# VHH binders against q9y6x5, part 74

Target 1, 379 residues: q9y6x5
Amino acid sequence: LPPKLLLVSFDGFRADYLKNYEFPHLQNFIKEGVLVEHVKNVFITKTFPNHYSIVTGLYEESHGIVANSMYDAVTKKHFSDSNDKDPFWWNEAVPIWVTNQLQENRSSAAAMWPGTDVPIHDTISSYFMNYNSSVSFEERLNNITMWLNNSNPPVTFATLYWEEPDASGHKYGPEDKENMSRVLKKIDDLIGDLVQRLKMLGLWENLNVIITSDHGMTQCSQDRLINLDSCIDHSYYTLIDLSPVAAILPKINRTEVYNKLKNCSPHMNVYLKEDIPNRFYYQHNDRIQPIILVADEGWTIVLNESSQKLGDHGYDNSLPSMHPFLAAHGPAFHKGYKHSTINIVDIYPMMCHILGLKPHPNNGTFGHTKCLLVDQWCI

## First folded at step 23 (VHH)

Design lc4
Fold by OpenDDE, fold request of step 25:
Structure lc4 (fold): chain B 379 residues (1-379), chain A 124 residues (1-124)
Amino acid sequence: as target 1 above (379 residues)
Amino acid sequence: QLQLVETGGGLVKPGGSLRLSCVVSGFTFSSYAMAWVRQAPGKELEWVSSITGSGGSTYYEDSVEGRFTISTDNAKNTLYLQMSSLKPEDTAVYYCARVHYVWHSGRWEPFDHWGQGTQVTVSS
């Protein structure tokens, strides 16, 4: 059978949840497959950017999805969760599902993975669900497995996206043990459902499955707020993105705006675009605004209003709290192998290898994932 | 015409054994994964076990793992479920089903054909 790959994302699943909570189904999944304990994601550590990095192998500056909220000064277009369907935003890269289905006798399927319901380079996923948070995991799983089983040309690459535990992490904060235990149990149960469905359908041994996430979650507090209004008047800038990485578009002289913000808080770093640290790989894109503010871990940037979030993400991608995990099972993967760390961009060349696809130029390193794969040498 | 006929059900005591059979006609048996499902009174349909078309892989629901064995005889176009260490909670009508998605009542169902079922009752 041709290689098949299902990529599953549980949004906001922090890596250390695996150590602090019980996941009997996921642990069983891992036992029969592989685990990468920590995945270093891309900066900023937000949903759309990191999901696109997974499927392109690119840093955000390269694939062009640089935030959940973006503004393009030339076209005057805006990108947001409610306005993400314009191919303009996605066309700076080629995601793996496009590469896959352009091959002979292959098709791609998607259940609400970011960008999958958009024609990218005039190509849209052969099968996809429009994003709707109200659709159950069961229904998403049912459609995905149906497409994997019944499609012609066969679906060889599929994505499945789920909003938890991110939403709950925001609501309760990752340190709420009672609520998060409940939430994470549900996630584990969903993983159980996934595995059972694949077994029921007779797909378990032949389907490669990756379970991962885009980012973690850090605890926020009303006691850790950075109020921009205390530092600069609203009339002097346009806010493109807010917290924990604020994107600032000055309406006056950039230097003046910078000077007003540079000492706004000891818990926030202020960067001119050209001074953004190289390690972020977050500079070389026009969609990155002239000034960015980066809050310290656990701090929230606010305007003259209170934050309602007890957890958040988007912080420095070197922070462990921002890191997701990766687990995988299938013919391509070892059994009972654990790996410490990879970069999130490394997933793309690995997936390409599994599917026999030629990868587009990317920032991943295939060598980082070789130990996960049965057909590679682990040096 | 496609047909699945289950047999082998009956009354057994706890700890007992039964062997269910499902004879298939009207399609190439080995071309499809096959499954056993069961429905207890007042409960929803429950997946029990699956076997791939090649017979190379078998899968079980957790509650029956280690007690039940699914197998096929391609020459006879017959699916089997060997049941051992039966428990009262195993009481149900057992169906053999062909694994293939079909649109039904506004949703995709994973089984397009199944038989009339056979009653399994485990009681002291």
Scores: ipSAE 0.908, ipTM 0.970, lowest interface PAE 0.5, mean pLDDT 96
Fold by ESMFold2, fold request of step 25:
Structure lc4 (fold): chain B 379 residues (1-379), chain A 124 residues (1-124)
Amino acid sequence: as target 1 above (379 residues)
Amino acid sequence: QLQLVETGGGLVKPGGSLRLSCVVSGFTFSSYAMAWVRQAPGKELEWVSSITGSGGSTYYEDSVEGRFTISTDNAKNTLYLQMSSLKPEDTAVYYCARVHYVWHSGRWEPFDHWGQGTQVTVSS
């Protein structure tokens, strides 16, 4: 039988939630599989970019989804979470579900993973759901398992996306123990439901399952605001994205805009595009604006107004608070193995290996994940 | 014609044992995963155990694991559920079912064919 893989994301699942909260179902999943305790994600640590990095193995500058809000100066096109369907934005890379869909006697399925309801390189998964946040996890799971069980040619790669704990992390902040405990218990129950459904259907033995996330969450505060309006007049720039990484398109001389911003706050770094630190791999794409502002952890850039957020993400990818985890179970994976860290771009070549697909050029390193896999010589 | 027929139910005292059988016709269980599902009085259907059509893997709901054993006999097209250490909360009608999604009542349901059910009663 061809190898099968289900890739699951719970958005905004900070790695240290595993240590600080109770997850009986997820811990059972890990006990019978593998855990990577920290996944170092890509800068900026936002949802659309990191979900696309998982499935392409590419840094944001290379796959072209460089933020949740983007502007392309050549075409004058705008991208946002409510305006994300133009294939133009997605076509700078080939996600794994496209490669899989094009193989003989295989198909792909998707339940709400970012980009899966867009025809990328004129290809869309044979089975997919249009994004709708009102659709319950149970319905998403039921569609995925129906497609995995009933489809001919068989679905060999499937994605499943859920908006929590990200939504609640923004609302309450990760330090709100009472509310986050309630939220995370509900998520653990969903993981239990997932595993039970796969067992009930007889899929558990031969299906590889990866449970991961795109980023973590850090605490914000009304005491940690950077008021951009106090430093520069709106008329001098176009704001492409605001916080915690602002994307600034100057309307006047770029150096003049930079000079007005560089001393705005000790809690914000201001970069000309050519001066963005090399370790971010965030420079070589026209969608990255001429000036970016990077707030320190827990600081929020605002336009002379208060913030509703109590938690946020998007900060420097070296911060442990921005890192998710990865757990996996299935015939490709060891049982009871824990690994300290991988890069999020390493997930793609590992998935290609599991599925027997030739990876496109990418930034991942297969060697970083070989110890997770039963068919590899480790060390 | 596709058919599932359960036998082996009955009255048993707590701590006792029963063996349920499900004879299938019109298909072979090696082509499909098969399940046991139960319904206690006044309660919803509850998945009990499943077995794969190939590979011989078995799965159990937590409350029955270690006490119940699902198995198959390919030559006889028969599924079994060996139940041991029975408790009053195991009292239910037990159904065998074929794992295959079917459109029913406005959604996809995971079992397309069911047996008639066999009553298991655990009481002193």
Scores: ipSAE 0.708, ipTM 0.913, lowest interface PAE 1.4, mean pLDDT 94
Fold by OpenDDE, fold request of step 25:
Structure lc4 (fold): chain B 379 residues (1-379), chain A 124 residues (1-124)
Amino acid sequence: as target 1 above (379 residues)
Amino acid sequence: QLQLVETGGGLVKPGGSLRLSCVVSGFTFSSYAMAWVRQAPGKELEWVSSITGSGGSTYYEDSVEGRFTISTDNAKNTLYLQMSSLKPEDTAVYYCARVHYVWHSGRWEPFDHWGQGTQVTVSS
């Protein structure tokens, strides 16, 4: 039988939560498997882009999901969390579940992972749940495990997505120990439920499971605001995305807009598209707007009527606060091994290897994850 | 026809032991994982233990880990649950169940067949 892999994401699980809070179930999972302490995600450090990077191995400029909110000037289409079902946005890459389904005697399943309810390259996940935040983890888990057990052809790749601790991080801020402790306890309990379900079904020893996240969370404050209205009139531009990386579409001459913004705040870098630092790999896509604003860590770009979050993400991907973790368990993985750091794009070639899939061209490096795998030589 | 018949339940004192048996007919263990589940009065159904079809892997709920042992005898087509160090909280009806998802009452359930159960009572 072909290998099976379940990819689980807890949105916004900052890596250092593992050091600052107790996770008895997750720690047990790690003890019997592997841990990567820090995963360097892609810029911008947002949900849709990073989840798609995990399953494509590509930088955002390459897979085309460059933000949670996007605008295409040619087609005049908009992308957002409430408008994400158009294949137009996803077709610049081939996610792993599509590759998997093109193999004989294999199918894919998904519980609300970004892009899984969209036909990409005319292929939609064999089994999937439409996104609905009201659906419990239990129900998502039940469907995923049912598909893993009863499907024909068999489900060999499955994804499971959960919105916490991201939502709570935004609400409370990551530095709220009381509330975040409660939230993270619930997440650990869900991990316990996951493990128990797999054991109950007799899948635990044969199923590879990856638990990871897309980004971390940084503390924000009302004392760290950048008000764009103080620098430029709103009639001079269209805002495509706001904070902490603002995407600016000028309505007047781009240079004029740039000049009005370039010195707006000492806590914000302003880039023309062609001047975006190479290290971000965030330049070569038409969906990246002519001007981007990048706030410093913990600073929030606002308009006069904007609401304030206590936590946010999307900042420089070199910041530790933006980094998630990766834990894994199963026949493909060592037991009791810890690794310091990988890049988030490295997950894709690893998953392809585990599943015996030929990877599409990607930005990941398989060598970075070899030490996690029992069948690979590790330096 | 598929049938599961549980036996071995009874009254036992705390710290005591019981061995439950489940004789199955109509299928073989090699193709299915098997499980023990239990339901105490006023409580929901609880998973206790599972064993893979090959018998190569066994799993336990945390509260029974180290005290209960699940096993099979393929020649006898029988599933066992050896229970030791029994506690009052182990009191329940114990069911043998075949692990296979089935659509039931608008939801997928992980067990498609189980027996009538055997009563286990742990009391001083």
Scores: ipSAE 0.907, ipTM 0.970, lowest interface PAE 0.5, mean pLDDT 96

Design lc4
Fold by ESMFold2, look of step 23:
Structure lc4 (fold): chain B 379 residues (1-379), chain A 124 residues (1-124)
Amino acid sequence: as target 1 above (379 residues)
Amino acid sequence: QLQLVETGGGLVKPGGSLRLSCVVSGFTFSSYAMAWVRQAPGKELEWVSSITGSGGSTYYEDSVEGRFTISTDNAKNTLYLQMSSLKPEDTAVYYCARVHYVWHSGRWEPFDHWGQGTQVTVSS
């Protein structure tokens, strides 16, 4: 029978949490599988873009989900965390669950992964839950395992998304050891529940499971604010996204807006779109605004003097604080193998290989993940 | 039609052993994972152990691992739980169950068929 894969994301799980906190259940999962200690994600290091990069293997400029807040000047459409259902935004790529379920005798299932409740290319995941953050991890897991066990045609690819530790990371900051220890203990218990459920159902040995995340988290402070109102009148531009990467649509001459911003703070880089560093792969999409402002790590761009954020992400993807991890277990993976680093876009071609799918054109490199897989020569 | 019947329960002293049996009929036994689930007095149902339909993989709840052994005899359509080093905490009604999701009372439940249960009592 065809190989099966469950892809799990715990949002905002910074890679170094693994060495700075105790995870008995996750460490047992890793011991019997593989670990990638750091996954270099894509710029900007935000939730929607990076989750779509995992499942498409594409940089943000190529898949079109370039931020959590976007504007398209041609159609006058707006995208946000609370306004994300228009297929227009998602249709610049084909995510793996679409490719999977279009194969003969295959279905896909989803519990809350970004985009899975949207009909992308007129195709929605075969089984899915509409996004609702109040639905418990247990209920999400129960639906996923029910679909994996009972469905015809069989579910061969499933996704499972959980909002923590991202929500708590924003609230407390990654340096709050007391609160983050409590939060991460709960996450480890959920991983234990996941493994126990798969064992109880007899699925554990023959299901491939990837546990990963989209980004990390960095500490913020009231002492590290960049006040845009000190540098430019808000009437000169439309603010599409604010922090830590601001997206600026000029209302007046673009060069004039740039000149007002370029010396605003030594802790912020100001880029005209054509001058965005090539290493970001963040230029060739109309949804990227004419000017972006990139705050230094731990700095917050504000329009007033206060911020309620104690932790944030979205910064330069070269920063270790922005990097998640990847762990995996199942018949496709070695047992007890540790790997240092991959790129987040490499996950897609690896998943396609495991599932026997022909990948769409993408930015990933299969060779970067070969050492994780039992059927590959690790050279 | 489809039937699961547990036997082998009883009274045993701490440190003792019992073997539970579950005879099944009405389905292709090797096509389904099977489980043992127990309920202690006044407590909720607790998963104990599972075995794949092939018999190739076995799984145990942490408190019983190393003490209990799940197995099958496909020729007899029988599921077993060999219980050793029994403790008072193992006192419960033990059910065998077939792993297959069923819609029940507004929720998907992971076991669609259950036996009647067999009492295991571990007492001095």
Scores: ipSAE 0.697, ipTM 0.912, lowest interface PAE 1.5, mean pLDDT 94
Fold by OpenDDE, look of step 23:
Parts: sequence; structure tokens; C-alpha cells
Structure lc4 (fold): chain B 379 residues (1-379), chain A 124 residues (1-124)
Amino acid sequence: as target 1 above (379 residues)
Amino acid sequence: QLQLVETGGGLVKPGGSLRLSCVVSGFTFSSYAMAWVRQAPGKELEWVSSITGSGGSTYYEDSVEGRFTISTDNAKNTLYLQMSSLKPEDTAVYYCARVHYVWHSGRWEPFDHWGQGTQVTVSS
């Protein structure tokens, strides 16, 4: 039987949650598998971009999902959470579920992973759920495991997405120990449910499972606001994305807009597109706007409005608060092994290896994950 | 015709042991994972244990781990559940089930066939 892989994402699961809270089920999962304590995600540290990086191995500038909200000046198209189904946005890369279906006589399944309900390069996941936040984890899990068991051609790659603890992180802030303890306990229980379901179905020893996340969460405050309206008239630009990385499309001379913004706040860096730091790998895409504003950790960019979020993400990807973790279990992985750090783009070549797929050109380094795998030599 | 028939249930004192059997017919036993599921009065169905078709892997719910043993005899087309150190909370009707998803009543269910069940009562 071909190897199978289930990729699970708990949105906004900050890596240090593992140190600060109890996760009996997840710890058991880790004990019997592997843990990467910190995963350096891609800039910007948002949901759509990072989820697509996981499954493509590409930086955002390369796969073209550069934010949760995007605008293409040539086609005049918009991308957002409510408008994400146009293949135009996704076709700059080939995600692993497409590769899985095209390279082998195999199927892919997805429970609400970003991009999985879109025909990318004229290929859509063989099985998928349309995104609906009201659908329970149990139902998503049930569908995924059903597809893993009953499909022909067999489902060899599956994704499962869950919105927590991100939503709660936004609502309560990551420093709210009382509320976040409750939320994270629920997450651990869901992991328990996942493991139990796999055992119940007899899949546990033969299915490779990766549990990871796209980004972390940082504490925000009403005391840390950057009001753009105090710096520039809104008539001078179109806001494509707001916080903590604002994408600015000037309506007047770019230089004039830049000059109005460059000293707006000591807690915000303003970059012309060509001056964006190389370490972000966030420059070489037409969907990146002419000016970006990057707020410091914990600062929120606003427009004459108070932020209702007590937590946020999207900040500098070098910040530990933005980093998720990766845990894995299955025949491909060691047992009881912990690794300090990898890059999020490294997950793709690893998954390709596990599935026996030839990876598309990507920014990941397979060598970074070799120590996780039983069939690889680790020095 | 596919059939699953459970036997071996009964009344036992706490700390006692029982061995449940499930004889299957109408399908190739080794081609399917099998499971034991139980339902206590007033409670929902609870998965207890599973065994892969090859018999190579066995799994247990946490509450029965170390006390229950699932096994198969392919020659007899029989699934077993050896229960030891039984507790009052183990009291339930025990069902053997074939692990295979089936569409039922508007949802996918992980078990497509069940036995009639056998009553296990653990009481002082």
C-alpha cells in the first residue's frame, strides 16, 4: 500500500503554548513520534500565505498568496477570506495535493484547508469540504478518515484544518491564561479524538500524521495603536491589507505617500516594495503593493478605530511569538525525537519524500527534516 | 449473508474476567479491521478496541488499556475480547462490529455491520 499522510493544522497555535500549558494527548502523540519545537514561518505570518507555504514549500513571493487580502492591479481582482476561490490567485504554485493526484494514481482529501476547494492548474482535490466554520471538528475528522479508508483511487494525502486556537487568541489575547487554558484544553481534547479515531479505524500505525500550525499569536493592546489617519489622508491611497502589515496602494505619487507614512510611528517600519528586507522573501511578486507598513510586535495599525482584537499575528516571522510547532507520528517518523527548529517551507519536501512524490522546485531544505525520518541518515 | 454473533457475556464480580467471542460469517474475516463497541445504560456507544485485518495491530480505549485484549482466530472466523480486572463501569452491552464506513441516516458511520450484542454486568 502506498504511504499515507494526514496533515493537520490548528490555526494560530503558538509554539510556546506547549511549554506553558498542559497537553496530555498532544504530549502522548509527541512521545510516540517527533516534535519540532519551533517552526519559522513565512512573512507575512498570516493564515492563507503560511498554509500555502506548507503545501508548496515556497515563500509567499513565489507561490503568490502574499496575504489574506490581496489586490492585483492589472486584473483589478481582489482576494479575501470571502473571495478566495478564483484559481488566478493559486495558480502561481502547485500544491502537494495536486502533485499527489497528477504524479500517481492517487487521490487527495481536504477538510477546509486553504485552497483545497479551488481547481489549481485545473486540478481540484479529489475530495474536499467547502469551508464552513460551523462544521465541527468531529465531522471534519469523520469525512477525512472516511475518505482515507474508502476511496478509489486511494486517498494518500489528506488535510484537516481547524480554526482554533487562532480565533480565541484574537478574542482573548495569548496572555489571558484563564481563557486560553480552556481553549487549549479543548484543542488537546480534539487531538485525543483524532488519535482515538485513527486507532478505532485501525489506521494509527500505518498513517503518517503531522500536526502543525501556520503561525502564533502576540498580545495586542488598546495602548499600542498606530492610527494611519493621523499621518495620511485616506484619499491618497487604497488600503489592501491593514494590520499588522498594511499593504498600501497609492492614489497619488508613491513617493509622496511614502513620505507621509515613513515617520508615522516609531513602532512601524515603512518600506517601498524594492526596499523590503531580503530576509522576508517578500518582494518579487506583483501582488505585493508598492508600499508596505510593518508594525512592531504587539502594535496594531488602525484607521480612526479602536481594535477589538486582543491578539494578532502577521508580524515579523523572526519573532518567536509568531512561530508554530510541528509534531508528527507514523511509520515514516522516529519515536521520541525532538528537534529545535525548521523552516515552514521545509515541510513540503519532507511530505513529498514520505509520499514518494517528486517535489516541484521549492524553497525548502530536505536536510533540515532528515533527523525526523526513520529512513534517513541523521548526523 | 453477513452475520456477527457475540457470546460470552454474563455477570461477574469486580476484578473478575470474561472472554467475549464474535463469530463472523459471510465475508473474509482477515480483510477487515474489527472492533468491539459497548453501550452502557443511558450512555452513548463507546469504542473499546480494534484489531487490524492482519491482526498485526491492536488498539484500545484508554480506560480498558492493559485490562482488555482483542484477538482473532482466522481459522474459526472469530473475534475475541479477553476482559480482566473488570470494573462496575465496564457494565454494558458489548457489540462486535466490522470496521468499514457506510452511509447511514445522513452520515458516514465507521461500522457497517454489528452483532446483536452480549450483556456484561460487573457487580458485587
Scores: ipSAE 0.908, ipTM 0.970, lowest interface PAE 0.5, mean pLDDT 96
Fold by ESMFold2, fold request of step 25:
Structure lc4 (fold): chain B 379 residues (1-379), chain A 124 residues (1-124)
Amino acid sequence: as target 1 above (379 residues)
Amino acid sequence: QLQLVETGGGLVKPGGSLRLSCVVSGFTFSSYAMAWVRQAPGKELEWVSSITGSGGSTYYEDSVEGRFTISTDNAKNTLYLQMSSLKPEDTAVYYCARVHYVWHSGRWEPFDHWGQGTQVTVSS
C-alpha cells in the first residue's frame, strides 16, 4: 500500500508549553515517535503565511502569502481572513496536496487547513471542508478518518487544522496559567481522541502523523502600546496591516513617511523595503509594502485606541516565544528520538520524501530532518 | 447476507475470565478491521478493542489493556475477545462491529454492521 501522511496543526502552540504544562496524551505520542523541540518559523510569524510555508517549503516572499492582510496595487485586490478565496493569492506556489493528488491512484483530504478550499493551479483538495470555525474537532477528525478509510483513489495525504491554543492565547495571554492550563488540557484530550480514533479504525501503525503548529504567542500589555496616530497623520499613508508588523503604503513621498515614523518609538524598527534584514527573507515580493514597522516583542502597534488582546504573534522569527514544536509518529519515524530544532520550511521536503513525491524548488533542507526518519543515515 | 453474531456473555465474579465470540458471514473477513464496542447501563457506547484485517495489529482502550486480548480465527470466520481480571465497571452489553464508514442519521459512522450484542455482568 502507498505511504500515508496526516498533517495536524494546533494553531499558536508555543514550544515551551510542552515544558510548562501537562500533556499526558501528547507526551505518550512523543515517547512512541519523535519530537523537534523548537521549529524556527518564517517571518512574519502569522497564521496564513506559516501554514503555507509548511506545505510549500518556501519563505513568504517566495510563496506570496506574506501576511494575513495584503494588498496588490496592480490588480487592486485585497486579502484578509474573511476574503482569502481568490486563487490569485495562492498561485505563486504549489502546495503538497496538489502535487500529491496529481499522482496516479492518489487523492488528498483536508479539514480546514488554510488554502485547501481554494482551487490552486485549478486544483482543489480532492476532499475538503469549507472553512467554518464552528465545526467541532470531532467532526473535522471524523471526516478525515472517513476519507482515509473509505476513499478510492485512496487518500494518501490529509490535513487537519484547529484554532486553539491561538484563540485563547490572544484572549488570555500565555502567562495566564489558570486559563491556559484549562485550554491546553482540552487540547491534550483532543490529541488523545485523535490517537484513539486512529487505533479504533486500525490505522495507527501504518499512518504517519505529524502534529505541529505555525507559531507561538507572547504576552502583551496596555503598558506596551505604540500609537501611530501620535507620530503621523493617517492621510499620508494607506494601512495594509497593523500589528505587530505594520505594512505601510505611502500616499506621499516615501522618504517623508519614513522620516516621520523612524523616531516614533524606541520599541519599533522602521524599514524601507530594501533595508529589511536579509535574515527575514522578506523583501522580494510585490505584496510586501514599501515600509514595514516591526514592533519589539510584547509591544502592540495601535492607531489611537487600547488593545483588547493579551497575547499576540507575528514578531521577529528569531524569538523563542514565536517558535512552535513538531511531533511525529508512524512507520517513517524513529521511536523515542528528540531533536533540538529545524526550520519550518524543512517540513515540506521531509513530507515529500515520506510520500515519495518529487519536491518543487524550495527553501527547505532535507538534511535537517534526516535524523527523524528510519530510512535515512543520520551521521 | 452479512451477519455478525456474538456469544459467550454471562455472569462472572470480579477477577474472573470470559471469552466472547463473534461469528461472521457474508463478507471477506480478513479484508476489514474488526472491533469490540460496549455499552454500560446508562452510559454511551465505548470502544474496547480493534484488530486489523490482516491480524497484524491489535489495539486496546487504556482501561482494558493488559486484561483483554482480541484475536481472530480466519478458518472459522470468528472474532474473539478474551477477558481476564474482570472488574464491576466492565459490566456492559458487548458488540462486535465491522470497521467501515457508512452514512447514517446525518453523519459518517465508523461501523457499518453490528452484532446483536451479548451481556457481560461482573458482580459479587
Scores: ipSAE 0.655, ipTM 0.899, lowest interface PAE 1.8, mean pLDDT 94

